# Designs tried in a protein design chat: VHH binders against F-box protein At1g11810. Part 52

Target 1, 377 residues: F-box protein At1g11810, of Arabidopsis thaliana (Mouse-ear cress) (q9sa94)
Amino acid sequence: MTTTMSTLPVVLVDEILARVPITSLRSLRSTCKKWEASSKTNLVGGKATARKSSHVGFILIGDKICSMKLDLNGGDDFVDTSVNQVSAFDGFAISQLFHCDGLLFCISNNHYSNYTLMVCNMYLGETRLIQNRSLFESYQNFCSYAFGYDSSKNRNHKILRNNSVSGGYEIYSLKSDSWKDLNVDLEKSIHLWRLGSVSLKGNAYFRVIKVIEEGVWEYNLLCFDFTRESFGKLLSLPFESLGDEGEGIMVISCVRDDHLAVLYQRDTLGIWISTEIEPNKVSWREFLQVDLATLDGFPDVFIAGRFIVDEEKQVVVVFGQETELDLNHGNAFIFGRDGYFTSFTVGDAPPEDFTSYVPSLVSLQIDKTGKRKARDD
Key: E = the ipSAE of ESMFold2; O = the ipSAE of OpenDDE; V2 = 0.75 times the mean of E and O plus 0.25 times the DockQ between their complexes.

## First folded at step 17 (VHH; framework vhh_8h63_2)

Design l2 (from j7 with V105Y; at its last look DockQ between E and O 0.67; V2 from the best seeds 0.58)
Fold by ESMFold2, look of step 17:
Structure l2 (fold): chain B 377 residues (1-377), chain A 122 residues (1-122)
Amino acid sequence: as target 1 above (377 residues)
Amino acid sequence: ELQLVESGGGLVQAGGSLTVSCAASGFTFSSYAMGWSRQAPGKERELVASITSGGSTYYRDTVKGRFTISRDNAKNTLYLQMNSLKPEDTAMYYCARSYEIHGEYYTPFDYWGQGTQVTVSG
């Protein structure tokens, strides 16, 4: 449904690129390619392990979107962070953030009676409000979302929504600007985490549990295929979680835009990266194994949240969930091989969500199909 | 065998109060998130309130400040205290549970009670 909001967000790429002026289309394309190269790979400064690695993305701190640049310096092992609130979103309280294909999908509860769904291309400065199917959907805590695209030539971006009350699924197509009911055939023993998914190459990957018997469950991975508009089969995980109910923590993340990573925390922190991943097939390789009990000075209580893999530095950056008062550590940790770890702070509160970002020239559809009479104002 | 049995519904005058209860059996009540939903004739079922195992609560905006969800884990009982009732609160009220892991819900609610009718005259 169309909104008359006067405070739509406007975001310029220059806030992400340290405010470098952009004066022409050729300059814009050159800046975009340079930023993309710097975000994924850097020039070697002498030895591969000594070179600088940069990670750029958006981070959700409290209910605010911030841009983040994270530099992992070679040789010095220093962390250099830059976090800036994106002022274009100041009128919105953001509860969930998704990235797919250079687009951000944001869910906000603001001073209107409806929760606001929006898709933003921050590189082009374009924002599109997504019509809700019902005017009375006023809360985000009762829906789970996923964002992706199909395999069509011009990629039709889609939003999947699961209602925790009805258990039903709906799918929105950006191309048609409409929702439809989706008949999904999942076993009743499979339950999805309600706070979202991770998008990879157009599809969404969910942390799920499979219930074996009352009160006994194990983690699994499940893909929603936006081309078939259906879930795949349960994907195998590289770790065992059965028997660890209530103790083990599973987190998923993307490595750039071509692999999935999974973290499993118990007495050890294990990270694996996919070598092949499709809706019905996955292969894993081990990336890092950290025995938390052997780390001198590591906090007594730590719960892993979102994470970033740096393959060049052979480290992971893990944002901690809220911790007990007795710790007084930063809200983010870097783990490496051979017992290496350090901590640092991003923002004023522990981050709840993070997504990497790559700029895109994908143009958002502005609804131009409105009747001439309807636009006479 | 899982059971959720609601009780305490009835006819109440506008501005009045009512408490509905849900007795749970056949599972470890303290390990699950719980919720109340309602469905008025001809309307979609809507979640009214939910509560985690640790007592964190969420409310639909139209009932916030008037309704209170609570749980007694020792008695395996979920409650909904409804104050300042309005005719638009008239509905069948259902109790439901969901898996909860580290304070996070999994979707959907996997078991529902039969409901108890609340009617507000006015």
Scores: ipSAE 0.596, ipTM 0.816, lowest interface PAE 1.5, mean pLDDT 76
Fold by OpenDDE, look of step 17:
Structure l2 (fold): chain B 377 residues (1-377), chain A 122 residues (1-122)
Amino acid sequence: as target 1 above (377 residues)
Amino acid sequence: ELQLVESGGGLVQAGGSLTVSCAASGFTFSSYAMGWSRQAPGKERELVASITSGGSTYYRDTVKGRFTISRDNAKNTLYLQMNSLKPEDTAMYYCARSYEIHGEYYTPFDYWGQGTQVTVSG
C-alpha cells in the first residue's frame, strides 16, 4: 500500500502538525480530511503534547507581526528560536497586537491618518476589518485597548477602547459587529497603560498606576470583565512599588492560558505567578528573584517590555530595550535559578508583544443578517 | 494646587500664525507628557498634538506640517506654534497633562486647562 498523506498514522500526523509553523496550519488543513480532523482535535484543543515544550506564538517586532517558536532546551544550546514575518499583514504597519482565544486583534497605523482595527483568525485564514467610530477616531493612537470574550455559549469576543481625552469607553462586539458606548468610570487616580492589556480567560488585565498623591504612585492590576462589561477592583501586587520617577518597571504576561505573571524590575528582577485570579481577587506565588547587579554581561540600562515564563525549565525570557547599547537589536535575556543567565538576539527590534497561540475555530464571517456564522465542527 | 493656564489665543486671518502657551504649576512639569486638544463649536474635543517628557511629538494629520508643539521645562511652559491657519482650526484650545513612566503613556489625560480661544477668519 503506497503511503499517502491520508494513510499516515495519526501519531505521525500529530508530530508533523506540532512541528509545522503556525502560519502553515491553514494549508495543512487542506491536505486531507484526516489531517484536518487531527488538526482540529489536537491543535485547537491544546492537546498537542509536542507543543508543551515550546513557546509558539505571535510577536510584534517593530511594526511587523511575526510568528515565533522558542525552544528552551538547556545547556549550551539552550535557545532555539525561529522567527518569521507573517505575510498576511503585509502592507500594514502594526502598532499593537493582542491575542485572545486564538484570535489576533491588531491595530494598524496607516500614515497616522487611518487607524485600522483588524481581527484575524490565522487558523481559518479569516480577517475582519472593524469600522471605526468617528467619535474615537482622533484618539486611537492614545487609547488603551482590551480584547476578551463573554461567558456566552459561543463566546462573544469583544474589544474595549477608551478615549484618552474624554476618558470615555466604548465596546465592540464581534457578534453584532457594532460599537456601543460603555458607561464605566474609573477613579481619577487610576491610569491605564496605553499599550493595553493582557487577555486571560476572556477577561483583560491592565497594568495601571494608582496615584496616591501628586507625584506619588504605585503599580496595580485592573481587570475588565467582558461578561459584566465592568472593571473589577484593583488587584494587589506581590511587591511594593510605591514611588515616583525612577521607580521599577512592571510588566505583565500570561502563563499559558491559566495564570497571569508579573515582572518587577528595579535593582532586582522579580517574577510572580498568580495562583488564583479573578476580576476582584488574586493570589501570587514567587517564581524567580534575580539580583541584576550580580549578573555579568547584563546591560547598565535595560527596560523590560515583554517576558515569557517557562515553568518546566524554571526560566524567564525577558525581551526589552537596551538604551546604552544597540537600539537596533532585539535582545532577550534568560534568567534562571542559581544565577543562570544568558542572552540571545531575536531580531532587529525588541518584541513589543508576545502571545502564546492556540488555534481557534471561531469564524469571523458575518452573514448578511449581521450574524456571525459559526463553523460547524 | 495644580494649574494649567492657556494663553495666546485670539483672532487671526486665514494663512496667519499664532502661538498659544500653557503655563503649568503645582506639579513636576518635566516628568509629564503634555498635549494640546481643541474643541470646535458643535464638535467633539480632539487631540491636536502631544509631546513626551523626552521630546517625542505627535501631531494630528490635519495639522501636521503646520503646527509645532514644544516645551520649556525650565519655564514650566507648553507651546503650540500654529502656522498657515485655516478657518477649520477655529476652536477652543486646551492644554492637558498625562503621566509618563519610563517612556510609556498612561491614559487618560488627567488634568486640563480652561482653554484659550483661537478664531481664524476666512
Scores: ipSAE 0.495, ipTM 0.780, lowest interface PAE 1.4, mean pLDDT 85
ESMFold2 (binder alone), look of step 17: mean pLDDT 85; pTM 0.849

Design l3 (from j7 with S98T; at its last look DockQ between E and O 0.67; V2 from the best seeds 0.72)
Fold by OpenDDE, look of step 17:
Structure l3 (fold): chain B 377 residues (1-377), chain A 122 residues (1-122)
Amino acid sequence: as target 1 above (377 residues)
Amino acid sequence: ELQLVESGGGLVQAGGSLTVSCAASGFTFSSYAMGWSRQAPGKERELVASITSGGSTYYRDTVKGRFTISRDNAKNTLYLQMNSLKPEDTAMYYCARTYEIHGEVYTPFDYWGQGTQVTVSG
């Protein structure tokens, strides 16, 4: 019997799928019905056990979206990194990248004077351009964005953004393909980081500062609930971060799809992972503490921008900017327990974002009636 | 007390130039990102330009190539040089501050001046 792609054992198909770049998954769907079915079952259902040992996702390097595979299982070199530019975004200068439930939300500065908002399903190969409202057009570059979904049966994905001038909010719904004004009450003393909202379980978490007094502030987390379309309470952090006593650097990241991690950099590097997290409540466990002064080869000036936690290997990968070194290289540092420390280079610039990718079957197509076509599973 | 005081507004003919200034006091000016916004009659206030503490600038598309935002930290002063002015640039111009921490900008702007009127005649 001639071995064809359709006659391959499921185990082999799974292995192949696990090794295929995330940007090629679409092509694999067209190979045969068996591969498509396997892809749907193993990749979309989170059972991609084979990928548990690696971090696969999308990153923003400069103004380019790239796929990244980070393998931390390497022998002496510990790190195997593959970075590839995603051709689907050719011609677009991407300024911000968000990920939620297998969808990418991108903000592009087109050659033409207008910011373009787009949502992409890389698995299905679908892209939706979001029509901008004139009211917020002047603020697009200074908006803080959040990407999430509500608790409806088919998960209505939504985009939140604020007006940097008025402090107002608007929310876009994929289902309705429309914007609406959102009246939310946020204390005036709360300021959102322009970049770096993280999506987790349909909600978005903002890095924020709470101003206590003039010139005195502290880091906090703030959740936006896309079901209720409201902000939660300020979530307490597991460290002290008063700005007057020393300006530390706070970064937030997802640990897979279940937890939020926070990094705090000052004289030491601390990483905490949420044990429980809700819009109004959070609990933390300490994951790693590193005295940066004890590390040979760590730069004198480093600003953490993004990080990945590997709980299996018990290490943290931190991407950031070195001010004293040649800004022409994106450097990453790996921190582990017992003083483990190494570095590697990722591309020509440090990644500005990293998002673990899980394929989605959410269609972005809108029928002529304005209804999203639900693909029947 | 926090203060932002705009000045330099006036009447100018189309194609003309004007520089508006904003004097800041009551806070560490050099540690904040600053911006200019404007509000035309019957329109909402819009962001025109911004500048970080490190000097990174942003401009609205309609003013790119014509307007220049700058700052003098020693003088606690923000500037907006406006060239090739158009009637559409007629507005009350406001300066504002926003928090910047380790080069990261936060939103929204939290303090505004009283504004200076710029009128461009056709």
Scores: ipSAE 0.812, ipTM 0.922, lowest interface PAE 0.5, mean pLDDT 87
Fold by ESMFold2, look of step 17:
Structure l3 (fold): chain B 377 residues (1-377), chain A 122 residues (1-122)
Amino acid sequence: as target 1 above (377 residues)
Amino acid sequence: ELQLVESGGGLVQAGGSLTVSCAASGFTFSSYAMGWSRQAPGKERELVASITSGGSTYYRDTVKGRFTISRDNAKNTLYLQMNSLKPEDTAMYYCARTYEIHGEVYTPFDYWGQGTQVTVSG
């Protein structure tokens, strides 16, 4: 017994594309290219530092999905932000968001619809339920998820899930509308962070820990290759993390869908960007180092959460996972070179997640045979 | 040595109540997320409830409102209070832990107890 489309959120992306009426597939494709081009940095001589940089996407505030546009105008110029709750999701309590290829994969704890997993194309206004393997099976908590696609011509989008009890893996294919068990070759000493992974060029990258012995572990980076349907080798990090409780905090993010970024916080907040990244190899360059103890007026308690890198402005925007919130600070911080920092507020509660967004023409409709409808791009 | 020792299982009539507990030793209990899983004969082990170091709880839908997980970090003890028991709750109940680092939980559970049997007659 499948649920009808009327029980799922349906959203029209007109709020994001209000400037360009959608009249044809050619117009839509051209618009998508313009959005992508506008987000890239292009230095012309030395003029780039004053130019506006825009980051658009979706954020999770509490259990609600909001659209966000973040404009960075330059050094002493104010940050401009626009945050609007997406009303199509008002009936759902969303706990996690993943973005890949212009699609959102959402995890809901809302019992209203009997659905916990959904994929949304916000641009086309399409939503697809990802069903349990049985009608009444619920997902176990403490699972780790990833969202990506393989290298096939029409990109088969897939969801990876780790079983918290057995330690086993299963993978869902949007094309076949089905789950299957995976046998992966992964050491038992490797544990995945429950709340997620980031997608880059179809593959998923996980923050993991490798347990050396009881109570002794270190951070590592691990890629799941959705084409091979297997994990790669542990990828080297540009910092040392070996330790226990009380050691640093690692966060990962994407930069314009081209690179991975890693943040590591101890006494210093360090950000590195990949110069090369593939399932089995990575190279890093340093982007920013901030000695938090030297910042005048910085809050006494700060724990970094999700972050956004702006290469053109040479800053990082970091949402505070834990901070002492008062009249002098917001829930988000901008760090730059030479001790620059400022803060601002997003939403009425700390953001729990953020995904950049690029519109997509990928259809989620299932054709006559139950497989995802393919479109020429 | 690292130990998770369950106790408090037994035979109970349908509609009855039972509390199981898990004594932990050999590690810093307050630094880990904990859970209860169960396995009925011939079935796969399934997660029933879990709790973070800070006390945030999660429950399988079939036990919500009937079961309560709790922990006493000073006593290194995990509890599961089971009310309104049904024959389908009959299983070996296992205590488990997983890494929790800066409040962030990792998967899968990495250590399990030997279990305690709960039998609900009906």
Scores: ipSAE 0.676, ipTM 0.854, lowest interface PAE 1.0, mean pLDDT 76
ESMFold2 (binder alone), look of step 17: mean pLDDT 85; pTM 0.847

Design l4 (from j7 with S50Y; at its last fold request DockQ between E and O 0.63; V2 from the best seeds 0.72)
Fold by OpenDDE, look of step 19:
Structure l4 (fold): chain B 377 residues (1-377), chain A 122 residues (1-122)
Amino acid sequence: as target 1 above (377 residues)
Amino acid sequence: ELQLVESGGGLVQAGGSLTVSCAASGFTFSSYAMGWSRQAPGKERELVAYITSGGSTYYRDTVKGRFTISRDNAKNTLYLQMNSLKPEDTAMYYCARSYEIHGEVYTPFDYWGQGTQVTVSG
């Protein structure tokens, strides 16, 4: 019996699917019906388990979206990193990248005088361009964005944006393909990080500062609930962050799709992971504390930009923020317990964003009747 | 008391140049990102440009290549050099500040000046 792609054992197909680049999944689906079925099953069954040892996702390097695979179990080397530019975004200069439930939300500054908002399903190979409400939205890059979904059965993905000038909010719904003004009141003392939020379980979490008095502020977390279309209460952090005393940097990241992690860097590097997280409540557990001064080879100037938590290996990968002083071209550091410390090079520049990618079957197609194409069961 | 005071506005012919300034007081100017916005009659206020504490600049597309935002921290002053002015640039120009922490800018702008009128006659 001639071995054809369709006659391959399911186990082998699963292995192939687990090893292929994320960008190749679409092509694999088209190989044969069996592969498509297997791909779907693997996606629904959470068997993305095979990738448990690797961190796979999309990153933004400069103005390019890349796929990244980070393997911390590499054979000869502790770290195996593969970064590949995603061709689907050729011709687009990407300024911001968001990830939510397998969908990418991108802001692009095309050679054309207009910013383009787009949502992409890389697995299905679908892209939706989001139309601007007005010709005057040329300042879209000045907005803070959030990407999430509501609790509806079909997970309606939505985009929140904050106007930096007016302070108002508007929300886009994929289902309705429309923007609306959002009447939400945020205290004037609360400011959002301009580069947006991290998506977790359909909600978005903003790094915010609360201004106490002029020149005095503290870090907080703020959740936007896309179901209720409202902000939650300020969420307490597991550390003290007063701006008047030795300003630390706070970074937030997702731990898979289950938890939020916070990194706080001062003289020490602290990482906490949420045990429970809701729009109005959060609890934390300490994951790692590192005295940076005790680490040989750690640079004198380093500002954390992004980080990945590996709970299996009990390490944290920290990427630097691109600064004018960035002497650490593309270097990343791995911190572990008991003083474990190593570094590796990711590339010429540190990634600006990283999210673990899980493929989605959410179609971005709108039928002529304005109805979302039903998922081909 | 926190103050932002714009100046330098006026009437200019199309194709002309004008520099508007914003004098800041009552806060640590060098620690904040600063921006210019404008509002034309009957239109919404729009961001024109902003500059970080580190000197990184951003412009709206319609003013790129024509406008230059700069700052003098020693003088606590923000500038907007406007060249090749067009009638469409006619607006009240406002300066504003935004928080910046470790090079990260926060939104929204939290304080605005009273504005300076720029009128470009076609």
Scores: ipSAE 0.834, ipTM 0.932, lowest interface PAE 0.5, mean pLDDT 88
Fold by ESMFold2, look of step 17:
Structure l4 (fold): chain B 377 residues (1-377), chain A 122 residues (1-122)
Amino acid sequence: as target 1 above (377 residues)
Amino acid sequence: ELQLVESGGGLVQAGGSLTVSCAASGFTFSSYAMGWSRQAPGKERELVAYITSGGSTYYRDTVKGRFTISRDNAKNTLYLQMNSLKPEDTAMYYCARSYEIHGEVYTPFDYWGQGTQVTVSG
């Protein structure tokens, strides 16, 4: 009788993220490689329909970070979810969450005492408080942030922020434990969403608007390249937003940490996935189109938020605002082909953000030459 | 023409109160987030408070509990009620707007008024 089983390693990894503290580095490295290999052999060995798809990550619910496991099954009970508050963050009111390279960058809006920035490696049990250079004056309450890394051998992780008043930028290096002023080449007509960006392959992607003239704007996509420490050119979108009278809603998310996905909502819900994505280059493929008016029982008031693409099941999971009293729908929806949709509830309040997560071997110790990255994953 | 015109500044005793206001014209006021910033001599401009189109408010720590930002969308007017004023609140106060799309605020502020001087003695 063996001590390891294919399904057991997958369940154990989720248990580590949800319920147990991170153990020794050597044991965890071995376990992670074994689970990754086991997952891939199950896929290769299964010529028939895959049994389920799992999504593991972190979700913000009412200023608390919770771990989440989302299983998409076939047949009855299509969705199975578990959500557990992460006790390591109990003393913080988290307002924003970023994931990059297996690290979480968290912003706590502790109004009474301080405005706290932290980077966490949940896998190694390392937490590092980032000193806030702007705490004294310009940046205290109103910065937009991004998290990424450069192309150095040990990946220097960096945090970008901009000041809403001056429009100025600063960049923090985890390696040097310091902020510096950054001159950026970004025209005045481009405005960044204040509360977020998504990280992909070390760079950050922003939903922006480009103002053409007073009251006339269009959505655009913009990359900050953490290696060059500069913005790229405006990236093309697979939809037109100019002339939508401000009615369109654009959301961006990552797919498996190697592609960007974009959602555009009007009377239809469209989802596209990048086939190429770089600071100055993007191409798209269509993933799903849903005519919301054709969905029986779909709520009249729905604003799409962060979303998860499941390519195997050919569905998208979209977090959104709760519906009005008379519809009794959850705060999360699954859309698929041919008019398929269903809803379910995650947490006690509408989720404010979500990011997928994969355990990381990157060390957060700031006194060394950089991050200890195990590129053997 | 797009305009933001501040008024209501003046000289006030420490511990006193003052309300400044900002009259907006030339744009759809109710569709934008609005804010107050201030600049003291020799210092950089700093955000004091802002308010979304839906009425959500945010305050700098040093003024929280003493200042109240509000807006009257019917009158296209932004207000800042300042109570328990201190000499360190002495500054030129500027009204500003930023784009707000579907309740989401964009940065930076893209239009500024000329300011109104607030001087706290004492």
Scores: ipSAE 0.713, ipTM 0.873, lowest interface PAE 0.9, mean pLDDT 77
ESMFold2 (binder alone), look of step 17: mean pLDDT 84; pTM 0.840
OpenDDE, look of step 17: ipSAE 0.829; ipTM 0.930
ESMFold2, look of step 18: ipSAE 0.688; ipTM 0.863
ESMFold2 (binder alone), look of step 18: mean pLDDT 84; pTM 0.841
OpenDDE, look of step 18: ipSAE 0.780; ipTM 0.901
ESMFold2, look of step 19: ipSAE 0.686; ipTM 0.860
ESMFold2 (binder alone), look of step 19: mean pLDDT 84; pTM 0.837
ESMFold2, fold request of step 20: ipSAE 0.663, 0.629, 0.662; ipTM 0.851, 0.835, 0.852
ESMFold2 (binder alone), fold request of step 20: mean pLDDT 84, 84, 84; pTM 0.834, 0.838, 0.838
OpenDDE, fold request of step 20: ipSAE 0.832, 0.820, 0.819; ipTM 0.932, 0.927, 0.926

